# VH-VL binders against Phosphate-specific transport system accessory protein PhoU homolog 1: the designs that were tried, part 23

Target 1, 219 residues: Phosphate-specific transport system accessory protein PhoU homolog 1, of Methanothermobacter thermautotrophicus (o27767)
Amino acid sequence: MEKKYPRILFRKRLKDLRKDMEEVSQKTLKTHKLAVDLLMEYDEEKKEKVIKNSRAIDDMVFNLERKAISLIAAEQPVAGDLRFIEACIKVGSHLKRIGYLAANIAEAAEKLKDEEIPRRPLEDLKHMSDFVQMMLSKGIYAFLDQNMEMARELRHDDDKVDDLFDQTLEHVTRSMFEDKESISYLVNLLFIARFLERVGDRAVSIADRTIFMITCEKP
Key: E = the ipSAE of ESMFold2; O = the ipSAE of OpenDDE; V2 = 0.75 times the mean of E and O plus 0.25 times the DockQ between their complexes.

## First folded at step 10 (VH-VL; framework fv_cixutumumab)

Design i3 (at its last look DockQ between E and O 0.56; V2 from the best seeds 0.00; counts 0 for: pae E 6.4 > 2)
Fold by OpenDDE, look of step 10:
Structure i3 (fold): chain C 219 residues (1-219), chain A 120 residues (1-120), chain B 108 residues (1-108)
Amino acid sequence: as target 1 above (219 residues)
Amino acid sequence: EVQLVQSGAEVKKPGSSVKVSCKASGGTFSDYAISWVRQAPGQGLEWMGWIDPIYGTANYAQKFQGRVTITADKSTSTAYMELSSLRSEDTAVYYCARGRYYYPYAFDIWGKGTTVTVSS
Amino acid sequence: SSELTQDPAVSVALGQTVRITCQGDSLRNYYATWYQQKPGQAPILVIYGEDNRPSGIPDRFSGSSSGNTASLTITGAQAEDEADYYCNSRDTSGNHVVFGGGTKLTVL
């Protein structure tokens, strides 16, 4: 181990923690994208990759927490540094959840692979998924770049996701009354919509944590 | 450059114990798990266990549980592997390896190995 | 504990493509890692996280997975690629590490 001045060593450890956050963030974004892509074109290998990636994200987040706790214990950080480390832990937790939601989406997509589903419902979900992907990216980058303006936008974005979910719910319900034989796959579509909404919620939570990290104020 | 430097070759009698050291240089010791892997002559790689230097917790392969002890000293950036009740079958090259404790589960740095010979 | 299985030996002609496969139940849940070992040397990491290469590893090395299998592919085998190759992963519990039996690759 190289002997370094305490301040330099501490800064290096913080940078390393940030790098870890970047890595798990990118993994999460990619995994979510893979999962939603399955809705349009199912691929067994991609589905398997989503599942493995979700587990990998879980492991990465655990490692992140381990390092963060070690850093707190060793360096006794204060003020902004402490808030940053704590934010990393909490944001990591949200990323972990998003990873598992992606796995849920992938599993639901698998159940749809043999169903003859009209184009309209799938297109609507695709649109919703794209929007949620955008939100997730925005939330993550807001955190990494400490961009409060970007972080504050996520609440408004969430309103749109909620509207999209409500529309999906209405359409699915109507379709269930029109064709009872389609209820099975319609339920799965609704689950997917719910999973997407939850991903959106996590993005908002990441943004909120970012705002707190910077301002020490409740968003 | 990150390196793992292991202790020298050992010749032991059956029933005795051996303790091999692995010193890390050029990096942050606590950021990585240290694993011990052995290889008998002409045989494959066999994982023995690993240790988390942060918490000092170790996991062992079932085959070696109760007979192997892995420890780490953060102050000296050194990991140790002690194997007791030595048998002729324990004759092997013992490697220490560094890797992430979790994903991606890879050993990116290896020691040069320590030859342990168990003979009457 | 889970086991990983490999073919003990494979051969490839110079410049051709060869695939070394590893099989085990744990591979359904965990990515495989691959190591190259030459006689008298310590193993060298060649592929991790299914398809990632460390710096210094040629791009002719690639990784893939399917079901309970993982594969190391060498596209355009070179003479220096002759070595033993080991797959590695977590066991089914995730708390232990397991190696395959190794595959001896001969370049003809």
Scores: ipSAE 0.488, ipTM 0.801, lowest interface PAE 1.4, mean pLDDT 93
Fold by ESMFold2, look of step 10:
Structure i3 (fold): chain C 219 residues (1-219), chain A 120 residues (1-120), chain B 108 residues (1-108)
Amino acid sequence: as target 1 above (219 residues)
Amino acid sequence: EVQLVQSGAEVKKPGSSVKVSCKASGGTFSDYAISWVRQAPGQGLEWMGWIDPIYGTANYAQKFQGRVTITADKSTSTAYMELSSLRSEDTAVYYCARGRYYYPYAFDIWGKGTTVTVSS
Amino acid sequence: SSELTQDPAVSVALGQTVRITCQGDSLRNYYATWYQQKPGQAPILVIYGEDNRPSGIPDRFSGSSSGNTASLTITGAQAEDEADYYCNSRDTSGNHVVFGGGTKLTVL
């Protein structure tokens, strides 16, 4: 064996890590989309796919972390390269949590599958789901493309998801008041709303990590 | 591409031990767990365990716990499987295998197998 | 005991479609993976992640899953498809790998 082109090999390993991040990110986006689709039209096989995907994301993130640690230990990267590898670890952790949140949404949707959901709360969750899906996509692509302007926009977007959550809480609570026999299953709508808010929070965290990677400053 | 090269066939007596090697080439050894899978004559595939070369830790199927030891040597890119207290039922082909990066339990790289015969 | 169950043998006429099944409770939570093995050779991966085909595997091979059952489908079976087919997945705890008992496919 001979050690030829060590900086070229290191650059190839960094590109492979970025490719891994893209693959995990795409899987996470797809899994979140499948989970929110269950809110509108429940499908047992789609729910099982969300569950399987969430476990696969866990495995992918574990392997990504192992690769990142090995790369740091073997290559002793500095400055921007180290910040990129560190960002991959942190963003990977957020993607894993988003995968679990997708599974939680799917399980809550299953508990609602045979129930008639009041129109107003369902409309609220549809709007919230669409907005959080946009936030997640924006956060992920801000990271992958290192787009600081897109990353900064997410704090404004986060305010809107908080407003949508408050609106959902009000309408679900009103529905519970109007039909106390429905309370036990309507609670699952509040769980779904909270899970969606948490996905939005993770998207903001990804954006914050992206800003730190670029600037080395606390966002 | 990645290749797993295994040690040669062995004939063993009952009660002894066997140690099979699996050398990886054409890739980063430490990035992947290495699994061991055996197949008795005319029978199916049976997972024995795996090792994580980064952390040096192994995970064993319950059937083999206490009889199998799986190790790795990063400096030579080689994994080892040692099976002790051999019985005639341990006569089999022993494979090492590696999973796909995104699907670690989907084994896409296999060694050619090492035949271990345990004779009376 | 095996946590994944396969039929021991299946036959198909040349050019026809065959479906090989794998059953187990863990398949509700974990991907199924499929392998082809010819006599004297190591297994070859044919389907992973439930329904993905590796490069070099003919498009007549496809995978699917429903409930606790995963399926490998071969459309337009060819003579070279005659082999043993194994599924694997994780066990119900998620900590170990389990294989099905294998299905011998005969092409008539």
Scores: ipSAE 0.158, ipTM 0.711, lowest interface PAE 6.4, mean pLDDT 87
ESMFold2 (binder alone), look of step 10: mean pLDDT 90; pTM 0.940

Design i4 (from g3 with heavy chain A33T; at its last look DockQ between E and O 0.71; V2 from the best seeds 0.73)
Fold by OpenDDE, look of step 10:
Structure i4 (fold): chain C 219 residues (1-219), chain A 119 residues (1-119), chain B 108 residues (1-108)
Amino acid sequence: as target 1 above (219 residues)
Amino acid sequence: EVQLVQSGAEVKKPGSSVKVSCKASGGTFSDYTISWVRQAPGQGLEWMGWIDPIYGTANYAQKFQGRVTITADKSTSTAYMELSSLRSEDTAVYYCARGRYYPHAFDIWGKGTTVTVSS
Amino acid sequence: SSELTQDPAVSVALGQTVRITCQGDSLRNYYATWYQQKPGQAPILVIYGEDNRPSGIPDRFSGSSSGNTASLTITGAQAEDEADYYCNSRDTSGNHVVFGGGTKLTVL
């Protein structure tokens, strides 16, 4: 490695790391969106894209981690720079998991493609998925913009997701008692709801990491 | 500008070994993987293996397993590919390439090193 | 291990659109990367990921995927686009890289 201007190079590397975070974040948002879209209208090509994207996110995150570690080893960053790099690693991990959850949602959606789903459970899931998409966007942008106010909202948002999950659970359970023949696809609806809840949790985690990155305090 | 500079052409006898070097300049060597790809005359590209300079881990194509060794020296920003038990079929241009965001997306290539195996 | 297959040769009239396709089982899970190679030169990355172009690559180059296939499309082929095009990807294990056999593109 040729270091003509150490500080300039360091800043460039940080900038590159941030750019990588932005890229993987956008891909994750897009991938999650694709997956939840499958719930309303299944498309085989979109499902495949979700799968490929999930793996791409995995690769991107892996490379991001490598770059982060390389940067730490080479430059011995301190204070805010170190916290930023650490946050990138941890947020990357959450994004990777969200990618996997998106793939799970897509696979579950495939199992539902030929089913006649009751109106109420489907509406609940759609609402939940939209809300979780919002949370994910909020968490990611809170991190990228280092916006603590936005980050702090995510915990409150999470309460809403929990409520939506409970509603879905209740409605699906009721449907199970009304029609035993529908239990198979109803279980898949519950899985999807759970996956969405987990995505929400990851968004909160991203927000928490953002707060820590800025304040050095456990949220 | 980031460049990969490879060692010069080699002429080897069958059964011998060759070690080709690939030095990165103008950038951060350890941020990306380094792959080795060869191309026999008039043939296609053939991936041989890659190394992660950060962790020192290498993966090899099954075809070359046990015969190829890829190493990296972070202090000199140089990757190496050693191929043993050379055969006439190993005559090719050998490229080193840097992996970008994806390990298999090679955005920077060396100019290649010609290795000729002849009796 | 897995293989990627390409047509050995394709032709396109100047200014027309051509699609070069890569096929393999690993492409169901991984995106393909595309390279252009001219005689006596090292390959040049032209498309990676979903549809990403490196700096310097004209926008007439685009990438797509479907099923176990990936495609490189040149919209409005130029004379300078005459070259060999290779796809690569991870294999089914994800631990190795595999190249297609290459496609020679002739611009008529």
Scores: ipSAE 0.800, ipTM 0.901, lowest interface PAE 0.7, mean pLDDT 94
Fold by ESMFold2, look of step 10:
Structure i4 (fold): chain C 219 residues (1-219), chain A 119 residues (1-119), chain B 108 residues (1-108)
Amino acid sequence: as target 1 above (219 residues)
Amino acid sequence: EVQLVQSGAEVKKPGSSVKVSCKASGGTFSDYTISWVRQAPGQGLEWMGWIDPIYGTANYAQKFQGRVTITADKSTSTAYMELSSLRSEDTAVYYCARGRYYPHAFDIWGKGTTVTVSS
Amino acid sequence: SSELTQDPAVSVALGQTVRITCQGDSLRNYYATWYQQKPGQAPILVIYGEDNRPSGIPDRFSGSSSGNTASLTITGAQAEDEADYYCNSRDTSGNHVVFGGGTKLTVL
């Protein structure tokens, strides 16, 4: 059985892993916000920051994963501690993908920077982006605080983002048919809507991992 | 407190090989990549490669591909760098460094190992 | 390009502000990291990421970036800041680490 001194060191390493998760989570939240802001007002420096942040998140997740695996190999944790470390690896992967989705949103926004965007699709995307930003924040803090009530709420929130996506698709498609010359750049609005839907999906996946970590039950 | 302790200075002839060790203390060897960086006299820093101690996979700078081998031994918390076919321009201080925040952000460095290649 | 370039030398009067620059194509996609090195010593990390200072680094050190250029700024330069300063980052492929050539800072 483990001695008290190794358990104290193990607890310090778990706390450090948790701190790393908080750091990468906050960077992911801010990066996603920067990306969606570019659609409303494009700024080249802000776009560059989104791109650099997506690479930084990838690097942070790389180190976080190795740290988690090293902790398992060295300490052979059991039960709830093992589930937490596994959840960090899974959530880290979702955060990395959200970082790249933010970069994709920023690239799509850049393609639209010199174009007049129809009012209805733009308002739809702003509403969708605000809702997805809230979902991402909720999913992250549900995980960090191990808050099952917040985690379960995301299933209901996910239904709303699906409705917003369908509405956005309809309005973007209508704009394309009303002005065929705009189709090539308006397709970027559909890409942005899809990227936002994927961010919402990943927020739900983070919540599902949180529920499994707490309950050991399939989501 | 994490420390990287490197092996001692070496004098080598051209055409030979050198193997430098880097021993980590503090019980976190496998948490981070270990890089090797060299510095020729009066010159700048040059990244040679890194290793992921968990999987033993190494990544090498193109300049050193085929001449450098980086390995790790988890049981002794030690990384190794071996440079073959030595030339006089390989005379340098060789550092190992830990990538804590990002794999390329080196927060802890060894004190360096001087390798002198002379005829 | 995959290389990072720095001016070989920069001077600053005691108490004044100095900026050390690092340029390369990969800096559009990757943050630079900054190191201080004094003669006969290993480098120490002074700035990483956007503008993060490790514990023990004075708050007169800061980092910034725009386009293909990263900068290390020392506000109120002190005599002990006289050293060589290096940047590093990833190459344009993202697979390898590259260092700048270094900048010798002289405090007058």
Scores: ipSAE 0.683, ipTM 0.866, lowest interface PAE 1.8, mean pLDDT 90
ESMFold2 (binder alone), look of step 10: mean pLDDT 91; pTM 0.941

Design i5 (from g3 with heavy chain Y55S; at its last look DockQ between E and O 0.59; V2 from the best seeds 0.00; counts 0 for: pae E 2.5 > 2)
Fold by ESMFold2, look of step 10:
Structure i5 (fold): chain C 219 residues (1-219), chain A 119 residues (1-119), chain B 108 residues (1-108)
Amino acid sequence: as target 1 above (219 residues)
Amino acid sequence: EVQLVQSGAEVKKPGSSVKVSCKASGGTFSDYAISWVRQAPGQGLEWMGWIDPISGTANYAQKFQGRVTITADKSTSTAYMELSSLRSEDTAVYYCARGRYYPHAFDIWGKGTTVTVSS
Amino acid sequence: SSELTQDPAVSVALGQTVRITCQGDSLRNYYATWYQQKPGQAPILVIYGEDNRPSGIPDRFSGSSSGNTASLTITGAQAEDEADYYCNSRDTSGNHVVFGGGTKLTVL
């Protein structure tokens, strides 16, 4: 029964791809959480885990992209199945970049571990990191669950990230002006804010891809 | 169940070349990178290189750069490793392996191909 | 010479816990993967990533890492665990794969 076996095999391979996407998505979310936690309480072993996880995510995305391409070539999927497989490729690329952004955050946090950070910039980054973590979680779950309502909410969240970024720049810049001795390490706060903003952008991109996958329309 | 089936044992003279094949069966060849790993008698495992079957792009360990060529034929689901300018220290078992979780995390190995270099 | 260093041999009493270590600078940035190899056989994967066991690997096998060192731990060692154990990872550039020299585990 060749008709039955090709359909069963295709469904099995599609389920395997979804499982790989779920695994890399969950690792990415956990890795970003570890990275932002370093900002509040630095731990060298936790930082090393973030770095290793970023490399593992890159490797997992490499494999899943090749699996997705192979599945398209071998099975000639149609309509919704094709859109899902294509979305896996695009979302995988975003997850890879988020993994490296998490590593960048962790490396910047290491450079701040022995410094006394001004209260207001630190509060800004904590608030921004919590918000971006929520955005990333929402984007990932919206994709995995194909939840259009969650995906649509993220565009409004992006505006708040932009506001938080601008606020952080203002307070860090003021701290630099008022204490020139702090400039050399406060630059790392600006880097962290930029990395967080980019993670937020990637979460929105995942949501946009999810909407396109469901509707075949640009968001 | 995916299996990697390797070509048979070879006896070669110094200065010649050997080409070992690795055919994937029971699964899709293109899903994962294929590595080549050798093991000399009584010695450890040594990575030689890998290939991305989709693009045909290969990456080689520096020790073997210039002597090893790794190729893949998607139509036959077969990877090949060719080692040239053979020396007696190239006597080893040559394995192919699949990187399932990460490209360097080899979950399926071929049974190995013994290559003996002797005058 | 290998960039990953393993002790050549280690012994463990039946039922006891043993740790096999793998050391190298690249392990600060890349997880090690662990393989078991019995005489005349191809290696089998026992641990990958942080501490992931493939299906069919007993739960007495676990992995850990700290700094430049990765460890394979076998809790309650059994006679069938007697084998050679290899780690691999990426080199410091991330471009190549490297294996440790291997550790012969003897179960007494």
Scores: ipSAE 0.567, ipTM 0.832, lowest interface PAE 2.5, mean pLDDT 89
Fold by OpenDDE, look of step 10:
Structure i5 (fold): chain C 219 residues (1-219), chain A 119 residues (1-119), chain B 108 residues (1-108)
Amino acid sequence: as target 1 above (219 residues)
Amino acid sequence: EVQLVQSGAEVKKPGSSVKVSCKASGGTFSDYAISWVRQAPGQGLEWMGWIDPISGTANYAQKFQGRVTITADKSTSTAYMELSSLRSEDTAVYYCARGRYYPHAFDIWGKGTTVTVSS
Amino acid sequence: SSELTQDPAVSVALGQTVRITCQGDSLRNYYATWYQQKPGQAPILVIYGEDNRPSGIPDRFSGSSSGNTASLTITGAQAEDEADYYCNSRDTSGNHVVFGGGTKLTVL
């Protein structure tokens, strides 16, 4: 490789890596949003799009990892630059997993499409999903903007998600005892709740990685 | 500006081999997979294979397996496509292309290399 | 491996909308990519990842997908849009690339 302007080229490559992170982040946010929308109103086309997006995210993350490794090998970055590149790899991994979780949510939603589900459980899940969507957005933007204050908020947000999950678990369990015929769809609701919780966990992980990237300290 | 510069036109006899080169300039060669696509006169695009310059791993279309070899030299930012046992049907324009967004999304193309196989 | 199919030719009146469709089993799992090719030139990427446009591609080009199909839509066709259009995608294995047969678009 010809390195006519090594420093300029390196900076350009870092900018490109950031752009890639922005793109996959936005796709992940949209994919998660599509998946949770299926809970309220199922649409086969949207479900298919979630699945395709999940796979696209996987491909994007793989490409990002390759570029990151190539960049490290070629430029031998140090200090903050190295931490940024490493963070991109790890955050990418979390985004990939969130994509898969979105696909799981979509598949679970499909199983619910023909069920007569009471309003309350669905509203509770919708509330939880909206909150998790917010967390995901916050985590991603904390990373992209290198905002530690925003990143530190995610742990508190996670406590709320955990509480919501516990409430859902309690309600679902109670309903199972009250109506055995509803157990089938209640199990799927519980799975969705768990998937959402895991997405929240990933958002926190992204935030933690952001803090480490900036400070080299354990969050 | 990133460009893919291909080697010049080739005239070959049946049974011989041809090796086409594709040199990347103005960017980072190893960041993206390089694909080879050919187009016979008046025909459509046909994917032949790709290579990951980082890993050196190449994948080939089933039609060309055993006859095509794709390689990459990171030091010179050049990809190569060698096609052996040439036939008249191999007469085509051969393109190299970079897959940027997805492995199959080719955003940068070479200008093509014309390979003519004739007795 | 899987295959992608396209109509060999379509026509559109100037200023009207035309949709070019690509069909194949792999499109259930992967997005299609669309290319424009004019005579004597290399293909140009116009749409990727269902509905993403590279810089320089007019916004009259858009992409969509449904089931095992992907579509390129030109809203308000211009004379310069007359060209061959190809779709490609990963095959069902995900390890290979496959092209459609191409669609010749004539602008009337």
Scores: ipSAE 0.645, ipTM 0.849, lowest interface PAE 1.0, mean pLDDT 93
ESMFold2 (binder alone), look of step 10: mean pLDDT 92; pTM 0.947

Design i6 (from g3 with heavy chain S30K; at its last look DockQ between E and O 0.72; V2 from the best seeds 0.72)
Fold by ESMFold2, look of step 10:
Structure i6 (fold): chain C 219 residues (1-219), chain A 119 residues (1-119), chain B 108 residues (1-108)
Amino acid sequence: as target 1 above (219 residues)
Amino acid sequence: EVQLVQSGAEVKKPGSSVKVSCKASGGTFKDYAISWVRQAPGQGLEWMGWIDPIYGTANYAQKFQGRVTITADKSTSTAYMELSSLRSEDTAVYYCARGRYYPHAFDIWGKGTTVTVSS
Amino acid sequence: SSELTQDPAVSVALGQTVRITCQGDSLRNYYATWYQQKPGQAPILVIYGEDNRPSGIPDRFSGSSSGNTASLTITGAQAEDEADYYCNSRDTSGNHVVFGGGTKLTVL
């Protein structure tokens, strides 16, 4: 009689895990948006919030991973349930890294706060940041909604990020050649571009994990 | 819903050890870190350490390193805190607490175990 | 260092707004968490993270932070809000948990 409802408890624990994943995902999206906004208009309180949010995401992922591992150990789930729990662990790791990349972007933006950034590199970073923010949002919602077609679309977005990175690199290096005294602070634009590219890579990885969760096939 | 049920009050002599238990009921013990926090009479809260719910590894505050041992028995959903070489300054209420949102954000606390160290 | 500092006591008139502060270097990198403790009882979590309230905590409780300072604000203080309030956070290394010394709130 004591074991009469094991599937109900297991389903409740899965629902709780999904809720935790949704919460971490939303905080990660917000945190990345805050970090990118610092590139256009620096604000010390906003930078501090990005930093603290990155640590909060790390803490939330810590708990989420332990909950997922506990669920596997206690219930020995199989097939689709196991794939979902494993996907939560992998996606959680990506969200944690994205949180720290957002912190890196915020720190680099602080180093640029008092400098006049050349127009063309700034426009490039704006375009790149908007595109990467869209990629991150799409990857997260593809995962949460288990939308394989949306996840597949992200596989092609990587080429656009690469193009935007190359364009940014070209314009930043031109600005460095035009004004050698600017090199020390303009290098932070290259770091930001690389951090954005890495966020994009993580968004694609989330999509790939989503496809694996649905199909059992490596992307 | 989830409760942390602690062992009863203890009276100990200086130089001895005490082991306080914390049993999770009505919930999933292994999902969350368990911390131990003490409060001496008229004093504030003091974190002693916590135990990882999966791997059973403990993290101790520097003040208690070497005197405190935090363990868990997964089969009984019980965490333990053992404090050795007791002295009168260790007289306190000892709480266990669960870190739900973050490992250090304690949403559920035991009712506390009073440990009195005296002659 | 890693210590969190709170004023030992603060007073508020019934229905008025009060702010309880917690300061320490680690609060530049870590959110504070806030607890309410009434005499003879275990603490209760009231605020975590940026400004999150657990279920059952009235919306008159809010949190904020800036620089090395975190604040707990109670906007319409009630008699039952009279209690000790503690903050905690991570130390500067991020490896340990630290508590502030506590603030006794008196509701007049």
Scores: ipSAE 0.721, ipTM 0.870, lowest interface PAE 1.3, mean pLDDT 90
Fold by OpenDDE, look of step 10:
Structure i6 (fold): chain C 219 residues (1-219), chain A 119 residues (1-119), chain B 108 residues (1-108)
Amino acid sequence: as target 1 above (219 residues)
Amino acid sequence: EVQLVQSGAEVKKPGSSVKVSCKASGGTFKDYAISWVRQAPGQGLEWMGWIDPIYGTANYAQKFQGRVTITADKSTSTAYMELSSLRSEDTAVYYCARGRYYPHAFDIWGKGTTVTVSS
Amino acid sequence: SSELTQDPAVSVALGQTVRITCQGDSLRNYYATWYQQKPGQAPILVIYGEDNRPSGIPDRFSGSSSGNTASLTITGAQAEDEADYYCNSRDTSGNHVVFGGGTKLTVL
C-alpha cells in the first residue's frame, strides 16, 4: 500500500496526525478543568486523575512528535503541509506543558484542602481559572479549525489574565500583612494564580503558532 | 488493515539461539513501538522488550537483559527478536505487538510464534 | 522493577456485573491497559487509557482507576466474555511494560 499509493498514504498520515492532535487537545482541556475544579472542591480521585492525565498527555505528545518527524523524513512535505506538521509539534509541546501545569495546580489544591480560606480569594481564582479555561479552549479550537480571527483574540484575552493575576497578587499581599498565620495557604494561592497565568500564556502561544501556520508571518 | 505477520514455529536445542520476525503489512510500521511478549504454556503474558522503529532504540525487561536483542528494519517493515542461550523455560508462544501509545496499549498483535526448546 | 497483581480467578453470573482489579505502585502514575485472551488466540485490547474502547469492543466493558488500582468492569456479562483478562502498564521507571498475572473469568 505504501508503494502503490504514496499520496493516499501521506494524506492518511496527515489525517491521523490531526486526529492525534484532537485527542491530546481534548485530554488537555479535560485535565485542566479537573485541576481547577479541585480548587473549589477537593477530591483525591480527581487529583490522581489529573496526575495520570498529565503523564498520558506527555506520552501522547511524544508519540505525536515521533510521528511528525517520521512523516517529514519519509514524505518531505512542503508549504502548508510542512507548516501544519511543524505546528503540531509545537502545539503539542505547549499542551504537554499545560498538562504539567494542571498537575501543579492539583498539587497546590491538595495543600489547600484542609485550610480555611476566605471566600474572596477563592472566587477570584475561580474566575481566573474559568477565564483561562476559555482561553485554552479558544486557542486549541483556533488551531484545529485554522481560525485566525479567533487566534488573534487570545492576545487581548491574555491582558485580562494578567490583570487578574495582578489583582490576586495585590489581594494576597495585603492579606499577608493582615494575618501572618495565613501566609502558608496564601503562598499556594499565588502559585496557583501563577500556574493559571502560564496556562494562559501557552494558549496565546498556540494561537500565535496557528497564525504562523496559516500566514507564514510572525504574529 | 494493519497486520503483524510472524515467522513460523521453531524447535531449538538448549544453548542455541532463536530469531523470530514480525512483519507489518497494510500500514505504517514506523510510527509505533513494537513490543515482544511471550507466554509459556498455561502461564501469563510476559513482556520482553520493545523497539522504536523510528529511532532504533530498544528497551528490555530486566529478566532478559543481555540475552535478548530486538531490532527493526524499516525498509522491510520487520521487527526481530533474538533470544540466545535458550533454556527449556523459554518454551513459549512469542508475540509481537504494536503499541498504540508509546510504548504500550497494544492494539495489534501477531498470531504468535511457538518456540520449543528441547534436548 | 514493579509488578502488577490480579486475582487469579473470578466468576460472574450471566447478565451480572463483574469487576476485575489490577494493583501496583506504577498504577498511581500510569493508566492500565486491559486485554482479553481466549484459548489458542492472541490477546485483544479491550480498554486503554482512562476509559477508551477500541472499535469492536462492546460498551459493557469499562475501565476505572483509584489509587494504585485499576479495574475492568463488565456490566452484563455474556457467555462469550469468559476468558483470561490481563492488565498491563508501565513500570515505576516508565521505561518498561509490566503485565499482571491474569484473571480467569468464568461466566456461570
Scores: ipSAE 0.723, ipTM 0.869, lowest interface PAE 0.8, mean pLDDT 93
ESMFold2 (binder alone), look of step 10: mean pLDDT 92; pTM 0.947

